# Designs tried in a protein design chat: miniprotein binders against q53ft3. Part 124

Target 1, 195 residues: q53ft3
Amino acid sequence: MFGCLVAGRLVQTAAQQVAEDKFVFDLPDYESINHVVVFMLGTIPFPEGMGGSVYFSYPDSNGMPVWQLLGFVTNGKPSAIFKISGLKSGEGSQHPFGAMNIVRTPSVAQIGISVELLDSMAQQTPVGNAAVSSVDSFTQFTQKMLDNFYNFASSFAVSQAQMTPSPSEMFIPANVVLKWYENFQRRLAQNPLFW

## First folded at step 14 (miniprotein)

Design y29i
Fold by ESMFold2-Fast, scan of step 14:
Structure y29i (fold): chain B 195 residues (1-195), chain A 83 residues (1-83)
Amino acid sequence: as target 1 above (195 residues)
Amino acid sequence: SVEELAEEIREALERVQIKYEMAKRWLENGDVEFALRLLQRAYRLAKKALEKAQELGLTELIEEAQELIQQIEELMEKIRESQ
């Protein structure tokens, strides 16, 4: 129902459903991320009177998640850009003793989406200035993502004769990826918030 | 114009379809209450669209609205029987 985009990375469109009304995207190497785009896929809208509250989760020193509200997505505003660089637990939190000889374990953050009543969402205040409302910035990030994804995916194209049956792998025809890319770019040019 | 009114009805029926699909999703997710609320809203919108299509004599839209109403009623009855 949702997608998650980070500049320079493959778009994620398969959120993990962790509860009846809760969806999660994993963000590996989150300390290198400045902005995250969360958007609705065009296939399924929110139920009437409902929307999505968008949260950012990072591991604390004990590995436990700390959730922060970033903002919202709704049928009327189905995409949002969030700045998370100021919300990361690893920035400026190192102890002076042993900092130079400590190799940090890779950390995975999460974007969480909670489906909530619009009236309830209206009473909540997101942290700081996480929400970025610039449609131009969103369009630029999206176009760069589309180019990166298409170039990356097409670099692995093989003929059907070169494919080996494997139950652990899925294959998508290159032509399908190209058609998706062209259609998405056309729709984005017509309306940046079409999903 | 009749064409503009027909397009409004087509758009309404599209929204009915979306609500119906979302209701099925919420039902699969175990949220029976949300599913029923969506189906009730879909039903009301479909009935209004049917009435308008009948008023204008738009046979194809009348048939489409009736099919959607039937699908909504069948799903609501299925839910009722499962409670």
Scores: ipSAE 0.000, ipTM 0.091, lowest interface PAE 20.0, mean pLDDT 69

Design y29j
Fold by ESMFold2-Fast, scan of step 14:
Structure y29j (fold): chain B 195 residues (1-195), chain A 83 residues (1-83)
Amino acid sequence: as target 1 above (195 residues)
Amino acid sequence: SVEELAEEIREALERVQIKYEMAKRWLEHGDVEFALRLLQRAYRLAKKALEKAQELGLTELIEEAQELIQQIEELMEKIRESQ
């Protein structure tokens, strides 16, 4: 029903259902994440009078989960971008091993979506600094993501003469990547919520 | 090292060229606004690459960055004139 996107990572479209009304996406290495996009896939709308409350959870200094309400998605507002960089635990002194030049063990945060009545959602207040989101912001973020991906992928382009042959490796022509980018941009311009 | 920094500059200039080619394609599709945004991003990246190349005294990369900046400026000027 839902998708979750972080810049520079593969989009997640298969949330783990942890209860009848609750869905979770895992975010490994969360300290490197600044923004998260949550969106509805468009195939299954919410029932009349219902929507989704979006939560963010990260482990505190003791490894205990801390849940914070980021905002909401509804049939009328099926996507939202959230800034989570200001909501994370501080590093260094807040982590037992942070100051000792020890390679940080990847930490896993979560995005949680709770399907709730719209009336109940209206009574809740999201944490500050997270809930500045709109379709326009989503479109801008997605464009930056597309540019980043295309530039990243194209930075690995090599001519046939520069290739090191390996039967276990597969190569995709750079033109195919460009065509994907152009097609995605065209679709995004027509409908920012197509994915 | 200087060679590692030079490689970063080369990679940046390659990304500039990719943005420039994409901007040309979007102009062919009639999307002037999108093409201009790509050219503005290419311009900023090329200017940063030029500054880094100048700091390191890498004459070949300085020249390459200046040539790309000129091409971007010329294309933006053409767009301005045709509007």
Scores: ipSAE 0.000, ipTM 0.091, lowest interface PAE 18.3, mean pLDDT 70

Design y31a
Fold by ESMFold2-Fast, scan of step 14:
Structure y31a (fold): chain B 195 residues (1-195), chain A 83 residues (1-83)
Amino acid sequence: as target 1 above (195 residues)
Amino acid sequence: SVEELAEEIREALERVQIKYEMAKRWLELGEVEFALRLLQRAYRLAKKALEKAQELGLTELIEEAQELIQQIEELMEKIRESQ
C-alpha cells in the first residue's frame, strides 16, 4: 500500500505489516538520512474517514524506540516529504570522533504508518519542522523527483520473458507505478498545494 | 527516420534537464551524494545524446547537449571543491 524513498537508496514498496493497522519501513544507517518521502502506491485507497499517520522512530541510549509524529498521508494527499535530520540521535553534537570505537546505539531507524480515523488525526500535532514548508520549491522539487523516480523505476523494468523466480525479491507491475505517477501528476496540476 | 531519432534525442535531453534540476534540489536539502549520482546519470545520458546528434548533424541538438554537459560539469566541479 505504501512506498518509502530516501535519497540515494532503493525505493521500498514492501512495508512490514506489524498489526492490522500498522506498517513499518526499516531505515538502516539513519544518521546519513536527511529527508524521507512517504507515499501511497495507488492500488488500495484508505477506507472512507481514514488516513495514515506517519511516524519516525530511532533507538534512544537505552535501545528503546522513540516515536515522533512527522505528518499524515490521506487519499487526498497521498505523498509527503519529511525532514528528519533534526530528530536523529547525535544532532547538534557534531563531534567527528564521537562515535570512534563506541557502539552507542543501533543504526536502524523506522518509518511507521498507522491507519487512523481522520478525526483522530486532526487532534494530533506533528513535529513542527518535519514537513517541507516552501510551496514553490516544494512543488518544483516534487515534480522533478516524481519524474526521476518514474524514469529510475522504468530503467529496471524487465519483460515477463526476462523474469526469474526469486522468493527473496518482490516485484511491482510497471503499470502500478505508472498509475501512481499519473494520479499524482493530475492532482498536482489541479492544485499544487494538494500535497 | 531522422525525425524519429531527433525526437528521441530531444526526449533524452529533457530527461537530462530533469535530473540536473533534481540534483540542484537535493543539494539544497544537503543530499550531496544522491545529487552527484543524479549528475553522473545526467552526464552519461547527455554524452550519448551528443554522440547521436553529432552522427545526424543536428546542430541545434548538438549545441543544447553541449550546454547541458557544461552545466553538469561545472556543478560537479563545484561540489568536488566544497567536499
Scores: ipSAE 0.000, ipTM 0.196, lowest interface PAE 14.7, mean pLDDT 71

Design y31b
Fold by ESMFold2-Fast, scan of step 14:
Structure y31b (fold): chain B 195 residues (1-195), chain A 83 residues (1-83)
Amino acid sequence: as target 1 above (195 residues)
Amino acid sequence: SVEELAEEIREALERVQIKYEMAKRWLELGNVEFALRLLQRAYRLAKKALEKAQELGLTELIEEAQELIQQIEELMEKIRESQ
């Protein structure tokens, strides 16, 4: 039902369902993560009156999970961008994952999504200023990413390359395309104002 | 000159071709969303190039633009029927 995107990494669309109303994404090498995007897949909405609370968890110095509420996704706001590099590692927030048997691996962080009543979500306070942007900002980010990808990829085009190769040779290798995409995401992670 | 305008159209059609090939590669990687956006951009550019070629009566560029538009439409149709 959900997707998770980390700047500089492949998108994840296969959340582990750990309870009827709870979903988790694993994020290895979490110390290198600056931003996380959480979004709903397709056009399937939450049931009426429900939404998703988004949590981030990482192991503390004792290897114990520290859960923090980042924000929410709803039918009216189906995506959100979170800056997690500046989050304090000290204390966790109140969360619905405490009683569950969630397998923890050292150096692996998790994004948790809890499907909750909107009224219940309204009583919760996200930590700090983790939420960076509205759905409009996510849309703007996606459009900027596509534009920059087109410009970067197109910058390698020369008239000769299209005039001399045979049709079977007129393509851009997938690894080159992925390299440009990753470079753009790394730049964005270093300076969010870049886009 | 007509030759300078023809060169601009040729360059535009080259960019259309590149976007089309990129869309095919993204589709092979399972990223239908990026592929469709590339195809939509390629389509708009190809239509504009066709319009300019028609205004100048450049038959070879008209034919090339029409061929590229057809290829784009065929790929978009395949994506639509697979969805």
Scores: ipSAE 0.000, ipTM 0.077, lowest interface PAE 19.4, mean pLDDT 68

Design y31c
Fold by ESMFold2-Fast, scan of step 14:
Structure y31c (fold): chain B 195 residues (1-195), chain A 83 residues (1-83)
Amino acid sequence: as target 1 above (195 residues)
Amino acid sequence: SVEELAEEIREALERVQIKYEMAKRWLELGSVEFALRLLQRAYRLAKKALEKAQELGLTELIEEAQELIQQIEELMEKIRESQ
């Protein structure tokens, strides 16, 4: 029913069913993984009112599994991209050498999918860093940056009548900036990684 | 604390207001699609702020959130009708 994709690896489409409502994918060598894509194959939709809660499991320093809620997939949103590199580093990134203090780290993790009622899923809170899609985060950042740039530039716009003629200065019509912004937005929507 | 949560709600509503004003500016420039995306984001943020304010019983913030939601809905409806 589900697929799991990691950049540079073969796609997995055969989840192991471990309970009536639970499916897992193994992620070997997960320390090298930054993002995981989870998606529905489209053959079997969720029953009405249901969706999938996506979890990430890793062995802690004692080998005990730790589960974190990453996010959700539904019939309306059948794919999601999750950042898991933050889970490896944790919140304590003040250390300049990162994981250099750890000689050996666990190498196998799992993606778990639990089929749940949509109402139940709405009451759950995903892990902050992992729940935010890298693509969505980048797109939102780019939108915010473009908005701020355009608003900042527009705040200095003056009418032709207010300008002092100066042959040493270059003026760019505001509409040219807007056209560039719209073209950039369109390209970003078509391919977020076009640049 | 209630005061800290109230401040988070106020900050969220300020961000809603900023998105709403930006959407109006983009409409003036003819960029309907971008304005709608800003309004949709403002709507989601305002709804979350409203829910939190209702849970805490913060009447003034509830009213502010409802007013912003109404403004967003009215503008989105005007855009829909204008096509």
Scores: ipSAE 0.000, ipTM 0.073, lowest interface PAE 18.8, mean pLDDT 68

Design y32a
Fold by ESMFold2-Fast, scan of step 14:
Structure y32a (fold): chain B 195 residues (1-195), chain A 83 residues (1-83)
Amino acid sequence: as target 1 above (195 residues)
Amino acid sequence: SVEELAEEIREALERVQIKYEMAKRWLELGDPEFALRLLQRAYRLAKKALEKAQELGLTELIEEAQELIQQIEELMEKIRESQ
C-alpha cells in the first residue's frame, strides 16, 4: 500500500506489516538521511474516513525505539516529505507503536505507518520541525508556481465537442498537463532542488 | 484597517523572499539571466512594499523590506560581476 523513498537509495515498496493496521519500513544508516518521502502506491486507497499517521523511530542508547509523529497521508494527500535530521534531540510522544518494543541495531531507524480514523488523526500534533511538505521559501514558491501553471494551462482545456479541428494548431490535452503537474510534484518532493 | 494592510505587506515581503531564493537556485543551475529577471521583479515588489510600510509607519516591516532590498541588490551586483 505504501512506498518509502530516501534520495540516493532504492525505493522501498514492501512494508513489513506488524499488525492489521500497522506497517514499518527499515531505514539503515539513518544518520546519513536528511529527508524521507512516504507515499501511497495508488492501487489500494484508505477505507472511507481513514488515513495514515506517519511515525519515525530511532534507537536510543539502550537500543530501544523512540517514536515521534511526523505527519499524515490520506487519500486526498497521498504523499508527504519529512525532515528527520535533528529529531534525535526531541522527546518521544505517546504513539500506537508504544506496545511494540522492537530493539534495533544502533544505525537502523524505522518509518511506521498506523491506519487511523481521520477524526483521531485531527486530535494529534506532529513534531513541529519534522513535517516539511515545504522546507524552505524555494519549495513553497515552486509549489505555488506549479499550481499557477496547472490552473493557467487548464483554463484552455475544452471538451472535444467544443473544439474546432485545426490541423495547424497544437493542442495539449488536460490530462497531459495533469500528468506533468503530478510528476513534477513527485520529483520536487523527492529532491526540492532537482530543477 | 491598518492590520489588514500590514498583512498585505507581510505577504508581499514573503513573496519577495521566495523570489530571492528562487533566483539563487537558478543561478546555481547556470541561468544568471533568468536569476536577474527574478531579482528585478523581487526588487520592484520590495520597493512597493517599503513605500506602503513607510506610509503606514510600520517600523518592523520597513526594516524587513530594507534588508531584503539590500540582499537583492548585493546578489544582482555579484551576478553582473560574474558575467
Scores: ipSAE 0.000, ipTM 0.097, lowest interface PAE 15.6, mean pLDDT 70

Design y32b
Fold by ESMFold2-Fast, scan of step 14:
Structure y32b (fold): chain B 195 residues (1-195), chain A 83 residues (1-83)
Amino acid sequence: as target 1 above (195 residues)
Amino acid sequence: SVEELAEEIREALERVQIKYEMAKRWLELGDIEFALRLLQRAYRLAKKALEKAQELGLTELIEEAQELIQQIEELMEKIRESQ
């Protein structure tokens, strides 16, 4: 139902379902991540009156998950960009050598999606700055456009069994679109100015 | 190999298409200057891809590059006429 995208990494489309209404994506080496994109795959909409609350968790100093509400995705807004760099432990600390950490132990954070009633979601307030991308307008636009294109294209995905012969129409395998999406994100992360 | 060079050209044309779509979106939002910058970059990239395709005699990629160049030129002309 959902996808998760980080600049410079392969897109994740296979969320782990941990409850009937809860889905999780793992984010390894999350300390190197500034932004994450969460989007709906075009194949299955939310039931009427429902949407997805998007949470971020990271392990605290005791290894316990700390969950924070980032924002929402809905049928009317099926993708969102979130800033997570400000939510990491030790980020912007007063420690003298915090910015010069040359020995990091990578750890795994998670993106959680909880399917909830829209009325319930409307009463919640996402963490400030985390729910709003702080990248420049151009980078935000390119990410949003890329996400919208992938969602639109994937909404037309059909299994081979569902394909009817139509010589006048061209079909593109869904995995080709996915590979393009992954390659584009990889290139953008390598050089945001590769345009 | 010729196949590796052809793939580089295809990737370049894919990037041209992306810039072209982005430019159209920025035009809808009223940012003509930014749209023109994107179209100019798309144009330069498409021209380079066309030159490489011509050097290698890759007819399908030549045709694709020419079509994209034409679309870019037509959009830039429409912008110019509307100002």
Scores: ipSAE 0.000, ipTM 0.102, lowest interface PAE 14.0, mean pLDDT 70

Design y32c
Fold by OpenDDE base, second read of step 15:
Structure y32c (fold): chain B 195 residues (1-195), chain A 83 residues (1-83)
Amino acid sequence: as target 1 above (195 residues)
Amino acid sequence: SVEELAEEIREALERVQIKYEMAKRWLELGDLEFALRLLQRAYRLAKKALEKAQELGLTELIEEAQELIQQIEELMEKIRESQ
């Protein structure tokens, strides 16, 4: 039902179902993780009127789990990116994950997804900086990536007159990059999940 | 058919709305330039949709397009004033 992705790591598609309505992913070496992507696999949708509250759990200095609400995933928003790097010093919030006998190693954090009523989710407040609104974060990430690429590519732009002959090199006109950028932005603006 | 054309207009207006919302998000991120570019694109799309809706006499879509155009214009003006 759910997947979890950390940059530079293999995607996790097998959540541990700890209850009928609760799923958990383990995140080893969580201290090196800045962002986590939680997404629906598309195999099983949420029931009507329900979504997923996404929680992050890390061990405190005493090894006790600290749970924080990161944000939400829904049928309408089936993926979200969360920044967890700044949460490591945060205070715990109320969480639906009780004393689960989850064997916690000190270096392992957890992502918990609780299937809940949308109305109940609307009343919950995620920890401030964690919920990069998935669409916002993805859009932000994508835009930052696009901008980064464009800036990088444009920094190498030279006029025809400035070009030094390099027969062994292939050149791409800057206009091609611009057109690609514009088309990508257009598609992204139409559907952030067009890919 | 008129129904097919109406659906095309609805889809266009949906894209306008998405662009408008994205622009708002970019404003929150502090990228005024990109937000303005999105709004300009949204504006052009909305104007085209409005024209088509007017040609077809689709009152509800005309009203929706006009509302979106107004929202876009207001936000664009706000951004310009902040620069």
Scores: ipSAE 0.017, ipTM 0.226, lowest interface PAE 7.7, mean pLDDT 81
Fold by ESMFold2-Fast, scan of step 14:
Structure y32c (fold): chain B 195 residues (1-195), chain A 83 residues (1-83)
Amino acid sequence: as target 1 above (195 residues)
Amino acid sequence: SVEELAEEIREALERVQIKYEMAKRWLELGDLEFALRLLQRAYRLAKKALEKAQELGLTELIEEAQELIQQIEELMEKIRESQ
């Protein structure tokens, strides 16, 4: 339903569903991460009147997770860029992941997405200035992420004649990735806020 | 105490300002519905803060609350005109 992207890393599109309305991405080696992009895959929209609250969790000195609200994604704005550098020493915000406070491996953080009513989201206040709000900054970062993802994915393209059998692996044709990239880049060029 | 109640009002007005800034950001991003929800929340908080400040006769906080309410109303009207 959701995707998570970090500069220089493989995009994650398979969030772990931990409850009916809650999804989680693991961020290993989070000390090296400055920004995270969270986006909807575009396949299924939120139900009317609902959106997603985006949380960041890191392990404290005792290995216990500290959850902080970063911001939101909605059907009207299905992607957001968050700055997480500097959030790693603060106290946690009020959050719906209280029952999921588990001890995490050192250097592994999480992005959590909670599907909530828009009115409930409006009552919450994200920590600091985690969200990147400038249109220019958003467009520039998104373009860099898009280029990084396309270049990385394309580096693994092989012909069918070169493929080895693997019953447990899923393969996506390179032309599907290319078409997605071209369509997304075209839409971004026409309207930087299209997503 | 009056000082304790005044601090609660200041904290409420700070939250109003945060909601107002969030609403402006979401408006710039083109999400008019969520921007409006944030402004409606800010408006209710500001009105409650104004009422409390008036009950306590805290002139500075009354003026701050009134200014925020005016800004919220102006932005809500801008959104309405955009729809």
Scores: ipSAE 0.155, ipTM 0.625, lowest interface PAE 5.0, mean pLDDT 75

Design y32d
Fold by ESMFold2-Fast, scan of step 14:
Structure y32d (fold): chain B 195 residues (1-195), chain A 83 residues (1-83)
Amino acid sequence: as target 1 above (195 residues)
Amino acid sequence: SVEELAEEIREALERVQIKYEMAKRWLELGDTEFALRLLQRAYRLAKKALEKAQELGLTELIEEAQELIQQIEELMEKIRESQ
């Protein structure tokens, strides 16, 4: 139902379901993360009167998770960008992920999504400056990630004259990567959430 | 041949340029650690290219390598100042 995107990392679309109404994504090496994008997949909506509260957690000095409310996603606003770099100082907040034991590994942060009543969500206060998002910001973020991926892949291109035959390795023609990149950019311009 | 060696240096500097542009975009997205790792790799590659260009007396490539090294150093210093 949800996706999670961090600059420089593979997009995650398979959240771990830890309860009927609770989903988590693991964020290893979280010290290097400044922004996280959370979004809804496809056209499957939340049930009537429901939305998703988005939480962030990291292990404290004792290895216990510290959860903070970042913001919300709803059928009307299905994506949000959160700044998490300032939140690692240990400011806790009320959260529904109290005694969760799932995937408590050292050095791994988590994004948690709790499906809640919209009325309940309206009474919650997210941590200060965490939420920053708009569709335009999401489109810009995605475009820059695509540029970085294309440039990364292209930096390994070699001419056929420089290739040493290796049957165990796979090769992708540069033309295929370029064609995919250009098609993706055009589709993104029309619908930022198509992927 | 000198022309073949010059081509290898040009290809290396092209890869430096790509890493530098990637680092700038990751920095804009707030991923400072990844940007710094890219800049460090770009720096090492550019320095090797500069040494090869100097050994061969290829003035144009020496100048290009020096310009890229300066840009990398300036960006790394800017990052350091902002932290």
Scores: ipSAE 0.000, ipTM 0.087, lowest interface PAE 16.6, mean pLDDT 71

Design y32e
Fold by ESMFold2-Fast, scan of step 14:
Order: structure tokens, then sequence, then C-alpha cells
Structure y32e (fold): chain B 195 residues (1-195), chain A 83 residues (1-83)
């Protein structure tokens, strides 16, 4: 019913169902994750009046799971972007004392989705740092994705003199990709919500 | 005590503010149904907080609750007009 996407990783579409109304995705090496996208696959909508509450869990210093409400997905807005980098307290360079123990064994975090009544979801309060999306957060994520795509595509650029003849292959000039990238960046800078 | 009851009202108004901000986010994303449900919940919570503040004569909390109710009503009306 659901999918989970992390930039640079394969999309997950097979959530583990742990109860009739509860689904979980595993996030290995979660310390390298800044944002998670949770979305509905579009094949089966929520029943009328229902939606999904999205949670994030990671093991604390004692190995105990810590669950935090990130936000929601609904039929009207079937995808949401969540920032989880700020929720991993005691990690890396964010806190000096925590950095002294940074050689932590890689562990698995989880995204949990609970199917609930919309009224029940409205009574809950997500953690402040996991905003569903600000214009700035969306712009930053989009910019990084755009940079990643352009860098990936450009890594295959070769001069015509270096091309091997192949009648079954189609080629897109690198300059066309660059023009698209520049135009999209310009439009995004003028109005981040133009799309 | 009055101080303990005032703190409960302040906490309720904080939750109202959080629901209001969340509703604005969902509105930006185009989910009018969920935004309206958040605003309806915020409205009910704010109304109860207002009633309690009025019973206790807490002028600052009365004013804060009335301000939030007005903001909620204005946003709900904008959503309804846009549909």
Amino acid sequence: as target 1 above (195 residues)
Amino acid sequence: SVEELAEEIREALERVQIKYEMAKRWLELGDYEFALRLLQRAYRLAKKALEKAQELGLTELIEEAQELIQQIEELMEKIRESQ
C-alpha cells in the first residue's frame, strides 16, 4: 500500500505488516539519512475518513526503540517528506560530547505507518523538527536531487569522436540536459512551488 | 490552584497553535480535507480553552484564545471559498 524512498537508495514498496492497521519499513544505516519520503502506491486508497500516521524509530544508547510521530499521509496528499537528521541526538558533529562515542555500530531504524481515523490523527502532535514540508526544505531536497541527476547524467558525456557507432542506441546531447537544469534552477529560485 | 489551571490552558493553546500551523502546511500541499479536520479540532480545543479562561477571569489567556479562534475561522473560510 505504501512506499518509502531515501535519496540514493532503492525504493521500498514491500512494507512489513505487523498488525492489520500497522506497517513498517526498515532503514539500515539510518545515520546517513537526512530525509525520508513516504507515499501511497496509488493502487489502493485509504477508506473514507481514514489516513496514515507516520512514525520514525531508532535505537537509543541502551538499544531501546524511540518512536516519534513525524506526520501524516492521506488520500488528498498521498506523499510527504520528513527530515529525520535532527532526530538522531548524540550523533556526529551536532553535539561535541556525543561525538566522543561516534564509532557506534550501524543499526536499523524504522518508519512505521498506522492507519487511523482522520479525526484521531488531528488530535496528535508531530515532533517540531519533522515538519511535513517547508518551502525551504522542499527546495533544498529538490536542489540536491537535481544536482545528483545532472552529475549522474553528465558522467556519461563523451565527445562525438569517442562515440562507438550503434544504430539501436539513442543519444541526448549533454548541452540539452544542461539547458534544462539551468532553466529549472532559475524557475525554482523565482518560485519554489512553480511545479 | 488557579496557577495550575492557567498552565493547563496555556498548554491547550500551544496545542491549538501547533494544529493551526500543521493545517497551513497541509493547505500548502493541497490537502483541504485534512487541513479542515485539523482546524476543526483546533477550533474545538480553542473554544474549550476560552471557556475555562473566561470562568477564571484570566484576561491574557482570553485574548490569546480569541485571537487563535479568529485566525482559525479566517483560514477555514478561505478554504471553503476556494472549493
Scores: ipSAE 0.053, ipTM 0.562, lowest interface PAE 6.2, mean pLDDT 73

Design y33a
Fold by ESMFold2-Fast, scan of step 14:
Structure y33a (fold): chain B 195 residues (1-195), chain A 83 residues (1-83)
Amino acid sequence: as target 1 above (195 residues)
Amino acid sequence: SVEELAEEIREALERVQIKYEMAKRWLELGDVQFALRLLQRAYRLAKKALEKAQELGLTELIEEAQELIQQIEELMEKIRESQ
């Protein structure tokens, strides 16, 4: 039902269902994550009067998860961008994941989605203005990521004459990277959520 | 307040230490790549903590962050030498 995206990582679309109404994505190396995007896949809407409360958890010094409410997704607002940098150990929100407080692998965080009544969601307050809900903000973020990728990849460009044989390494022509970047940017302009 | 910001830095340095210890464990288990990723995470977090401590003039936390950074760099260099 859901997808999770972190800049520079493969998109996740296979959430672990840990209860009838609860879904989880694993996020390894969470200290490098500044923003996370949570979105609904197009095929299955929430039941009438229901939505999803989005939580973030990371292991504390004992390896126990600390759950914090980031925000919400609904049929009317099926995607959201959250800033998770700056969240502190031990500052948990009221959360429905109590039975899931188990010791976790160090440095692996989780995004949790709890399907809840819209009335219940309206009474909750997310931590620290984590939500970044603007499509323009997502577009700007994505363009920055594309620019960073292109600049990084181009920094390794060498002529054929400069290449040292290395059977374990692959090389990509710079013009192919440029064509990919231009195509992706054009497609993003047409539909910011096309991928 | 400065005290609240100092506590945030202390908590960050504790997380650096945890990543460093976990990296050593993964090295013992033979997963060099995962250990290096943990050390890179620890390094970036320690650098950020150092920057914040320097902005606030917190000498003890500056010194602690610098020591952790040095330990991380030394371990990363030893890994490089053994590859």
Scores: ipSAE 0.000, ipTM 0.062, lowest interface PAE 24.2, mean pLDDT 70

Design y33b
Fold by ESMFold2-Fast, scan of step 14:
Structure y33b (fold): chain B 195 residues (1-195), chain A 83 residues (1-83)
Amino acid sequence: as target 1 above (195 residues)
Amino acid sequence: SVEELAEEIREALERVQIKYEMAKRWLELGDVSFALRLLQRAYRLAKKALEKAQELGLTELIEEAQELIQQIEELMEKIRESQ
């Protein structure tokens, strides 16, 4: 239902559903992330009177997840940009020169989306400085992404007669999908507004 | 006790201000429905804060609450007129 985008990384379009009304995206190496874009795929709208509350979590000094409300997405505003650089764990600043010989697993943060009543969402207050911005390009992001995928993948398609047969199906070489994602990621990293 | 109650009112008015600013941004983004819900929440909180400030005779907080209520009402009316 949702997508998550970070510049220089593969776009995520399949959130992990952790409850009927809750969805999560993992953000590895989150200390390098300044902004996250959250958007609806445009296929299935929220039920009437409902929207999505967008949360960010990071491990605190005790390793416990700390969830902070970033903002909202709705059927009327299905995409938003959030600044998370000011919300990251302070652990990074604690080890500027002392971690030379300390092996650590890269920190993983999460974006959570909770489907909630609009009235409940209105009662909540996002953390300060988590900016929401109008980004027209991201309102149509999923449609343009799908168009790009279809055009690129089709250029590598082979007829069923050239492959081990599965009747009535067209097959695309496995590697072409990965190549498309890599190309899209590079273009997006150079200019997120390129389309 | 009066100082503790005054602090609660200040916190409430700060939350009203935040919701008012959020509502303005959601209006700019074209989501009138959610903006109105934010304004309605802000309005109710501001009115309760005003009543409490009046009970305690806290003039500066009374004035702040009244200004916020007026801004909220004006924005809600503007939205209604633009429908």
Scores: ipSAE 0.036, ipTM 0.534, lowest interface PAE 7.2, mean pLDDT 72

